# Miniprotein binders against q9h3h3, part 188

Target 1, 235 residues: q9h3h3
Amino acid sequence: EDGFTAEHLAAEAMAADMDPWLVFDARTTPATELDAWLAKYPPSQVTRYGDPGSPNSEPVGWIAVYGQGYSPNSGDVQGLQAAWEALQTSGRPITPGTLRQLAITHHVLSGKWLMHLAPGFKLDHAWAGIARAVVEGQLQVAKVSPRAKEGGRQVICVYTDDFTDRLGVLEADSAIRAAGIKCLLTYKPDVYTYLGIYRANRWHLCPTLYESRFQLGGSARGSRVLDRANNVELT
Key: E = the ipSAE of ESMFold2; O = the ipSAE of OpenDDE; V2 = 0.75 times the mean of E and O plus 0.25 times the DockQ between their complexes.

## First folded at step 12 (miniprotein)

Design MC22 (at its last look DockQ between E and O 0.69; V2 from the best seeds 0.79)
Fold by ESMFold2, look of step 12:
Structure MC22 (fold): chain B 235 residues (1-235), chain A 100 residues (1-100)
Amino acid sequence: as target 1 above (235 residues)
Amino acid sequence: SLKDELRELLEEIVELAEEALEAIKEGNLDEAKELIRRAIEIAERIIEELDDEEIKRRVELALRLLKLALRAIEKGDPIKARIILYIVIQLVRQLIEELK
């Protein structure tokens, strides 16, 4: 083991959450300013800690775009966490159904499509397409990690407001593909994040609910989306 | 034995983290910070005295997470502090089980 485990990645993400973010907020900023902002802050050049020569002089945890309809509502996360703690002492089995019900009961329903890309043109191009989709109203909110010193892959997160609304999740997938993105997408409900449940957890839960693979041919230039929890294809 | 002493210190870290979760749940954030600082001190002592590099790296990760939990409370984010403490508890419990 080397310390680049899921726990180390979680620590990096939580540190980033608590540092300043670079935000384009369509609720308060005209859409005509987006292209200039994207050119000023490409994610392959924005550095995590403000390296010399980067467009940022201070640490940046995330780069984000908020759509005009973005209304942040995480639900009853404190109640979710309290119920989770009580559940663990109850002796009741913990299953994916248990987590789903906890999320529904406490209205913690958001989730996100994830994509991982190396620094460079492909990442910056994908981010620009996603950011435009958010400002134009096809997506509501997205974020991308800044460039890390070690040169590893960066992540784009595209949020949806209800992981139980399969149509809404599939519509977000379609909007991502319409932006020209062909790579593998994975979907994680936020309930797993709020409960600190990552890969290799002791309950053997899988935090990835859906996978999306771009394909040509049949449905043509669409996605093949697999529901991993129920082992069924949604498309 | 040395393994028994290490396991007892790691179990104390878990106990302090669990008590910090209860303090946060009750809104006692100053108490939670005190409990986390005590867990940090134990983790730092283990790191200073331990020669096993693999165990040391895992305790160093737990220490980093404990410091992030403390920072989350100081920034007024008890939700994030609880997330981080869940991760600490799982990480340290896994290490305790491997020592058996």
Scores: ipSAE 0.806, ipTM 0.908, lowest interface PAE 0.7, mean pLDDT 90
Fold by OpenDDE base, look of step 12:
Structure MC22 (fold): chain B 235 residues (1-235), chain A 100 residues (1-100)
Amino acid sequence: as target 1 above (235 residues)
Amino acid sequence: SLKDELRELLEEIVELAEEALEAIKEGNLDEAKELIRRAIEIAERIIEELDDEEIKRRVELALRLLKLALRAIEKGDPIKARIILYIVIQLVRQLIEELK
């Protein structure tokens, strides 16, 4: 996928963020209702704009599950953006280390594991596994994109609280693998999203920090996690 | 040349987007909206006059993003608006560089 495709996907994601979400909130809804909710709103059938015959009659931006321990804390995103703009104006070099420091300074530390799956049973099954893991407290929060009119892959996002906490990132990977997910996972800090940094950006920043590949018969984690910045395997 | 004119219009979009970012930072959301609207008008004009389909697609994406930024402000999400404007600025600047 070229830079234009990445920007187009970003636009779609930004548009989706502004539309209503279908949310299962484990803080207010009994866990026993999860199965019925999953059956009612399978991601492969929920349509982005509420097409006739879909489970949703209105536009849906995301389908999300909030765990009992979920607390939305995005940090000082406004301060981060201001600092980013000032940094660009200064002409100082911008490196991954710079972004990390900005994120830490402004407490914008959230990140997410991403997986892309074709619409269908495998996607719905994957989502159900993730949703259960969230409700059971193994994961904090996850979301999945609805089916687009043009089709294409749907994305599941599984969030962690701190992209600088390597152990926490790895634990989330393990939980995702335990849920039966075998596809490629990429981990992206939200700081890159908040600053509009995508693939093929002018600073040559890679927004993907980690890559997880499923391993058959391997270690207890069932995956190999690569640190892309350092090109080192962490597992 | 047509290419020079296009570059000038694209540069104006970038300037407007940057000014809109500043307006958002200052809390002047009405000014930000106006600046974005002006950028939208320029983008629409470019699309109407442009024959190159590849460039047109990129400007159409910029237009879409600008409209989304406006919507974000209207919905009370200046953070989202700023993100979108960052993307617009990068997209359009890259296009300007390719046109040199």
Scores: ipSAE 0.843, ipTM 0.924, lowest interface PAE 0.5, mean pLDDT 93
ESMFold2 (binder alone), look of step 12: mean pLDDT 90; pTM 0.916

Design MC23 (at its last look DockQ between E and O 0.46; V2 from the best seeds 0.00; counts 0 for: pae E 2.7 > 1.5)
Fold by ESMFold2, look of step 12:
Structure MC23 (fold): chain B 235 residues (1-235), chain A 100 residues (1-100)
Amino acid sequence: as target 1 above (235 residues)
Amino acid sequence: SLKDELRELLEEIVELAEEALEAIKEGNLDEAKELIRRAIEIAERIIEELDDEEIKRVVELALKLLKLALRAIEAGDPIKARIILYIVIELVRQLIEELK
């Protein structure tokens, strides 16, 4: 049954980070091979532990697509963590503003749009659309969890390189919607993950920075994006 | 009681992980590895003796992360080890709170 805390889900994600990944890397693989790769490894069929009958015989932590412009850099995570501990002992207030400043100072600026979908054709279709957007250059990097247990939801993560760049984050939201995705999206800066700050944390910080809801009006596909920190609609 | 004994073992895992985190920050990587190995041993003991499947699954996850933190130090990547240890500490603290 689904009673997992944010900390438990984060631990599961961390464990998955450490297992092997299935990667389509546009920097070294021709784009014409993408459709065959997607057909071979649909996320609803790739199993976390390599079950019989799945396309993978070994455990898989994540399925990922790297765009041609992808340049991985987590920033100064060691410095960030040291500064965080110093802040906690300093007596200064811990606020979203101080976390934003820590992230900027230490260049830990990445974040991700998240969507949760049940295993099945909708998940596989959504992933295929995201993967194509990455290879075509509208998005830079994305990953999707494999199937871990019957009835469990899977997550697609679409990364951006700077959560303080609101236009860049909104542009990624638009690219996700252009791929035909209509579900709720939430955006979380990676700084919260690196500091172990999840929902129900003792500082009462909210790790979700934005929510995106597909809007029904107009002839063009679009989003209604809410800034959770300021309770302000951005679109 | 069994519940009190379980809570004490979980608190010892947290203490060892916190001490390992501090050892890494001070550059004492051999000390950090020994502390993590001790935490692993306690987690393995809990898993062997515990009947509650939900609690056992959480401890098994913590055990996997402790082993990955140890491997990260051995691979010369103590930054990764600190990140892993922090999440282990929070995971186990949440479990301790649920046992009250």
Scores: ipSAE 0.280, ipTM 0.707, lowest interface PAE 2.7, mean pLDDT 86
Fold by OpenDDE base, look of step 12:
Structure MC23 (fold): chain B 235 residues (1-235), chain A 100 residues (1-100)
Amino acid sequence: as target 1 above (235 residues)
Amino acid sequence: SLKDELRELLEEIVELAEEALEAIKEGNLDEAKELIRRAIEIAERIIEELDDEEIKRVVELALKLLKLALRAIEAGDPIKARIILYIVIELVRQLIEELK
């Protein structure tokens, strides 16, 4: 994906964030209702703008599942943004280390594994597996984009609490693989999102920290995880 | 030249977006909205006058983002507005650099 495509996807994601979400909250809804909910709102059929014949009549930004242990904590995003703007004005060098430190300082530590899948049964099946993993407590929270009018790939996001916790990031990868997901995964800290940093940026920052590739017959994790910053395999 | 004029207009969009960020930081959301509206007007003007489809697509995206930033402010989400403005600034700056 070229820089323009990334920015376009970002715009669509930001727009989606502002529309209503379809949420299954395991904290308030019995786990036994998950299957019915998944059947009612398969992501390949839920449309972004509530097209006629879709399960949703109104616009839907995201379909999400919250686990029992989910607690939304985004940290001091406002402080982060202020510090970022001040940093830009200072003319000081901006590096991945700088962003890491900013994230730590302002407690903006969340990140997500991302997977892109074509609409259809495979997507719905993947989503169902992830949703179950969330409800069962193997994952904390996940969301999937609805079907767009133009079609294209839908994205599933699986969040972790701390992108600096390598073990936690790897555990989430393992849980995703255990759910039957075999596609490429990329891990992105939310700090880059909050600062509007995408693939094409003047600071040459890479928002992708990790890449996970499925491995047949490999380690108990079923994946090989690459640290993109250091170009080192972690598994 | 047409190219020079376009660059100047794009630079103005960047400036307005940066000023809007400052206004948001200061809590002056009305000012921020006005600045964004001005940027929208410039973007719309560029789109109307521009024949280059490649550049036009970028400016159209910037326009979309600016409108979205305005909506974010109106919705009471200044954080999201800031994110969007960051993207606008970076997008338009890159375009300016490509036009040099």
Scores: ipSAE 0.849, ipTM 0.927, lowest interface PAE 0.5, mean pLDDT 93
ESMFold2 (binder alone), look of step 12: mean pLDDT 90; pTM 0.910

Design QD1 (at its last look DockQ between E and O 0.83; V2 from the best seeds 0.82)
Fold by OpenDDE base, look of step 12:
Structure QD1 (fold): chain B 235 residues (1-235), chain A 105 residues (1-105)
Amino acid sequence: as target 1 above (235 residues)
Amino acid sequence: TEDEVRELFEKLIKLFERAMKRVEELLKKAEEAAKNGDTETAEKYLEEAKWLAIKARIIIYILKRLAEQTGNEEFKRMAEEAKRIIEEAQKRLKEVEEKVKEARS
């Protein structure tokens, strides 16, 4: 993987976060309207910059679905950043444990399962399954990237409230698998994003805490979840 | 390639500038709303400004990483300048936050 691919993806994510979002909010919109909304804005057809013939005329950063229990509480991200900068200046050792404690201290505990899919029917079908799971209350919030001009893979992000709650992380994996998704999933805490910590960083921190692989005929979860930090299977 | 890194760096700088411009606009709107006694609107603008400032800091972290990895002194200088800008904006953000708090009391 090209040494700056992570930085490029981060830049694209920042740009997307600053553009308008297409949102289905189950708190204010009846669940019965979801199918029409999904049909109107299939992720494979929604374009990042509102290309001619796309469902969107204006730039779209993300397509998102908010569940009934969704709360936009991100904790004290500003305090987290300040503490991180102070830590770097101190010259103290930085470990995964250090980041965990910073996250806990500042209540920045959100994380997400990530899946990368090629544009097309499989992506739209996967998104529809996730969106339903969110509206039905099995998941709290999810987003998907719109189609890029280059036709690259799109990403679906499924959030959990607490990356330190292994059960909650595993429950979200189970819900994703129940929605019919069979691809590789990786779990990343948002704290790493907020601190600009990507792969191949100078601290050797791995921003991916968990990996989920689909398993045929096996466990009730339909997946094997690996703790990457400890190289231990959880499931 | 060096050119690809330069393009990425420039893209990040543009995003940073866009974010900071919007932060300044939002802070002005928040101050105006607070002066008019519309504390709810002021808080809304302030929260949006805070979030953009967070994003701007993330951009700076990426800029610093790129500068360190490339060893490019120009990139280092630009990243340091961006850091100064966000620090000034954060001071202003705190000032506006106090004004909004005072208007609510």
Scores: ipSAE 0.807, ipTM 0.907, lowest interface PAE 0.5, mean pLDDT 92
Fold by ESMFold2, look of step 12:
Structure QD1 (fold): chain B 235 residues (1-235), chain A 105 residues (1-105)
Amino acid sequence: as target 1 above (235 residues)
Amino acid sequence: TEDEVRELFEKLIKLFERAMKRVEELLKKAEEAAKNGDTETAEKYLEEAKWLAIKARIIIYILKRLAEQTGNEEFKRMAEEAKRIIEEAQKRLKEVEEKVKEARS
């Protein structure tokens, strides 16, 4: 039963991907308009399906902010998928190194820090901090899910360009912490998402590459980051 | 239980159908925009169609896994049909892509 929870969440996320998004795009919108936009569309009040009393009357899949320097290049995802299918018929073993090599070969290098928060002031405040960090250039792009049901957790995704660039991933963690975020963060490379590989997969792959925990008086980044694949602390 | 897997499988099939319907709509719009010389609009429609096709393949990967884990023959046949549909759509997507490139100055 609970062995398919990840697949249910994936289905919900893919449905959200196909619904309209509410976007603040700093490449075309002055930064001075951000605060008004955040006040109009707090993620705890924007509803997935446009419920009465919501700021939105239509379904919303995601609320997103694009930084001024955001230059999307997702790489060769179609080629990645084709190579993945061929690999599975080849009889070769599937390992974390296999996935890393596929991602590099096809330039599908993006990944994301994830956090889960209950609706309310804490979520809205965290999102506002992340959105400001994106518009100010400390982060490139982020999104947050709208409210789907009362009391249900929502997710903020903060993207990075290259999961193999450990320094860049850690710098994004530091920027998230500087925005005042103290909850658990997990990092997932997008290659796993594009290949439909989630927890409890047949290859025993771990889609979560890093975990970040806030620490008082710790490293210069204010967090403890653990490499889950190698069980090694990076900070 | 198998009933719970069936609900997830049917949800994914409906999502796949929604994605593929939109792909066809976008490809038609890309062709129309290219006929009218608006290659920028055609390229935007084509890009959206490509991403929906990528998502449809993710759905197929999940469907195949569910069919394998349950041993359900109906699930297997439905996943194979979805695979056939996306392969046909990919051929059409490449055809439209070439038409849009040809229309570009």
Scores: ipSAE 0.819, ipTM 0.907, lowest interface PAE 0.6, mean pLDDT 89
ESMFold2 (binder alone), look of step 12: mean pLDDT 84; pTM 0.806

Design QD2 (at its last look DockQ between E and O 0.85; V2 from the best seeds 0.83)
Fold by ESMFold2, look of step 12:
Structure QD2 (fold): chain B 235 residues (1-235), chain A 105 residues (1-105)
Amino acid sequence: as target 1 above (235 residues)
Amino acid sequence: TEDEVRELFEKLIKLFERAMKRVEELLKKAEEAAKNGDTETAEKYLEEAKWLAIKARIIIYILKQLAEQTGNEEFKRMAEEAKRIIEEAQKRLKEVEEKVKEARS
């Protein structure tokens, strides 16, 4: 089977990045307007290219919610990419520690929890819960893909600002679970995305840093989080 | 299969071309805004162009990995040509950035 599924999804995501977004920005819009906005733009009905009968007449790349405390700071991504290119010509080994150090040096520390859901009520309900958590301040930024014409799975991305802050990443996992979400979550630092590193990479790096699985009981709001790089259970 | 890798590679080349066309459009708009004294608008266009250049480099990284994994020499040549294009665009981005900085009153 094709080992390049992640690269196909990355291509679609980059194309979507270039199209207009539908944004609820809590920094400028009162929280009381959120429910009406969610009802107008459910992700299972917002179409990628503006189909007849959808709430949008033009293409939409992403649907997003920005929290009241959201302060965008992507760091020095251009410097990160330049340093990465220089490193590859140096002949020095490339390890997970190398990627972590590049991210720290260039202040490219953001990452995201990912979940994949089929179109329908379950997706719209999960998104609404995440959006409310963002507006209430438990999460800072989230986005969800619109529906493709084929009706394949859609993705919700929940961002954190520092993947090296393990407690902050776990707090975001807890906030997602508190919104009633029970599906598998995976966490990917943005440094891997900006360097084009996916599962089929020649260094055998694992771009998924954490997995979160819902379970009954336990202390972390019913989730079991595994550090995939070190094979260590954190909860 | 190689046919599936070829489809992905060609899709990425088209995406790269789309991104670079938009970078050029944004750089022209930034120069025009700076000429009109609207440096805030010029800086917004530059910021958008920088992010598109970042995405274009991601595409190049993926193209190079696909070329290496397949051993396909035509893929390698196309990835190297894309790299030449982004390097030239980066030089132009720096030149426009300096023009915008000089236009600040």
Scores: ipSAE 0.831, ipTM 0.916, lowest interface PAE 0.5, mean pLDDT 89
Fold by OpenDDE base, look of step 12:
Structure QD2 (fold): chain B 235 residues (1-235), chain A 105 residues (1-105)
Amino acid sequence: as target 1 above (235 residues)
Amino acid sequence: TEDEVRELFEKLIKLFERAMKRVEELLKKAEEAAKNGDTETAEKYLEEAKWLAIKARIIIYILKQLAEQTGNEEFKRMAEEAKRIIEEAQKRLKEVEEKVKEARS
């Protein structure tokens, strides 16, 4: 991830957020329909701009699954942004602790596990596993990016309600691993996204709080989770 | 490369413009709905506008970061212009919010 790749990905994500989403909402749709929906909209075949022959004729920003317990509460993001701008103007030191406190104060606590996968069967299988885990209540909400025209890796985002709840973050990792996913996972709080903080920022803030690596024969979780801020293994 | 950064910057500007255009449209719709006594519809449009304004601010933060990292004065000017635009839109958003509140009361 060299140069401005993170900013490019952010721009693409923001563009995708403005386009229609394909959503399976377990709150309103029976779980029994999930398999048919997954078969209809495999993320490796759903195209970002609705290419001919794709399952979608119109642009799709994201494919998402909402669990029964999903609540779209993002906290006071506007207040967070205002406080962030005021903080920058104040010239006060900005640390990871500062960002954590801002997030807590404004109740902007959501975060996500991220995985990047090449288009194909492995991606679709991983997504299906995640979608099932969401519908079954092991996870609250997840989304996957559609296939880009030029190909490239697609991203699956699995959200947690509180990045400060270490146990909740680890439980989500365990659920992802239980779904059969073995790739590298990175965890990013949404507060960093809302403030436009990416890697190589002037404050030297790391937006990735955790990394999860799959481990064969290891703990019941099947992964090793590293706290990147403290460089400590949590599992 | 400088060209890659320029392309990214231009892409972000286009996204910002798209977002702000939609914010303006939504605010007009919210005002119209409020005038017609449809406060529920007005609130829906207002919430969508607020969310897009949040996105626009994120874009500005990225633009500023890119401008600072590159030292490009043109990028700095463009980022500051975008900031002025969002500040004006935020004032408008607040005005519409008050109108919707008044219509609900």
Scores: ipSAE 0.827, ipTM 0.916, lowest interface PAE 0.5, mean pLDDT 92
ESMFold2 (binder alone), look of step 12: mean pLDDT 84; pTM 0.803

Design QD3 (at its last look DockQ between E and O 0.84; V2 from the best seeds 0.82)
Fold by ESMFold2, look of step 12:
Structure QD3 (fold): chain B 235 residues (1-235), chain A 105 residues (1-105)
Amino acid sequence: as target 1 above (235 residues)
Amino acid sequence: TEDEVRELFEKLIKLFERAMKRVEELLKKAEEAAKNGDTETAEKYLEEAKWLAIKARIIIYILKMLAEQTGNEEFKRMAEEAKRIIEEAQKRLKEVEEKVKEARS
């Protein structure tokens, strides 16, 4: 019903992937420099294309922080894509189990928790908390979109290594909540991104695997996490 | 509507062309690095080229979906041409991979 909104967002994300990134890399940069970097590049002020008065004079696709233990390993994505194309011509059914098996077979297991926030103090504060959690080792890698010219909501992505490792996914949720974040979180395995599968897809697949809601009055682990594929609470 | 889908489709085609141009640049750099014996640099260029090819295929998946949802035959032909282009680039990528492997041995 919503037309091609997801496809437009995907196009913008892929364009952003190909533009320069602002990166704090804890593997090569002392942790003591993080606060100055965060103050220089708040995501509500870093602009997508380098607007006047912004901290950046050149386009920025993403603002990212890499933890000391960050070791990128996306698996066999090219093989995944080839198998996907062959599957579609085979006439075999395409189900959530099919996608899970493709991801496992090709070792494309990463995924991400997503949160959407309007530009402003809450976004910048949330990002700073996430960035500190990454540098301190509770999370491994995160990125945030810069401010678009129209000033719409921005996204923070917090990656995990293995969407089938429920403990690891729940640990990342807990680390996000410990940073003081109380908004809705949704989790998307990267396999759906690499295959271009969005909410209104022809197979009725659900690209959002997990959903996390913060419970008011809870402790540091006060979130409720739902497995949307199986309609089962994980917490 | 149809004009809005056409604008999105053409934006994706331009993005695809940008990615493929960079793939060509990276493959040339990988070949040069391999000829100079710098296999590590050649492999880094190859890795970046492979990632751009992955993104180009995602773009093609979206183009095909847009063509199917609109029933637009011109969009179908453009998506198929993009797929032909990426397949030729993948063949070129494999050729450069072979040269890099030979330089390492």
Scores: ipSAE 0.807, ipTM 0.901, lowest interface PAE 0.6, mean pLDDT 89
Fold by OpenDDE base, look of step 12:
Structure QD3 (fold): chain B 235 residues (1-235), chain A 105 residues (1-105)
Amino acid sequence: as target 1 above (235 residues)
Amino acid sequence: TEDEVRELFEKLIKLFERAMKRVEELLKKAEEAAKNGDTETAEKYLEEAKWLAIKARIIIYILKMLAEQTGNEEFKRMAEEAKRIIEEAQKRLKEVEEKVKEARS
């Protein structure tokens, strides 16, 4: 179906992680400066490699906003990887439950809602809404990919602290919807990323735990959230 | 397509090489800082190196997956070579970590 698109996106994300980030840190910068910062660095205009005429002259990997409660604690990712390698060598069955337990054991519990948007006003508006929600404390941290040279879709990532906290995941979805975002959202735990597990993996693990679809006139959340592992609606 | 997979594989290898090069640089800087008694700087470089090593391992996992899915023996060999490189770097990272700890004590 999608071939290795997920792996391509992962490679691009890893490359981006190695380049400088444009960061608004609400812990050190007054919230009143957010609007000026958003105007200076609209994601649709910030270019991945600092193209002439872009707001950035140097490469930018990500544009990010850190909330007041943001903590860069990722848990024991190194221990997680070691345990994963040992597990593979053991020949023991690998299930979503196995990955969940590994994540819990090593405290690698972060996850993210993902949305893909075409460059333009809608993207910039969505990002502005998310950034404001982060600065206002409704969300903890978010990032958006800069514009690629060929104008492909950009991704906004909105993080949650614990993918096992269903309520927290749903609250983040609600905050995203409250910011006016109506596109499809997918939720992915970072543990799958840290272990290189994408759609076409040998264990048939689905790295997407949740899917959120916007619903007009629906519940106060404005979305329907599907648990993809169990094929059950949570809202 | 086979060509698309090859391109992806090559891209990942380049990223891996870039990451590992930076790890080596950071470890050298950390050692130098530790020798100079600047443990804070040493720890900063060490933490960055650890994070890049994590990224390098992710790349290896993807490389292995691609190699397995394609059955390409060349890709398998390259993925195993990358694994050896990261294992060596991890040993070095541990050595530097111990030096930084010693300098802090």
Scores: ipSAE 0.815, ipTM 0.911, lowest interface PAE 0.5, mean pLDDT 92
ESMFold2 (binder alone), look of step 12: mean pLDDT 83; pTM 0.799

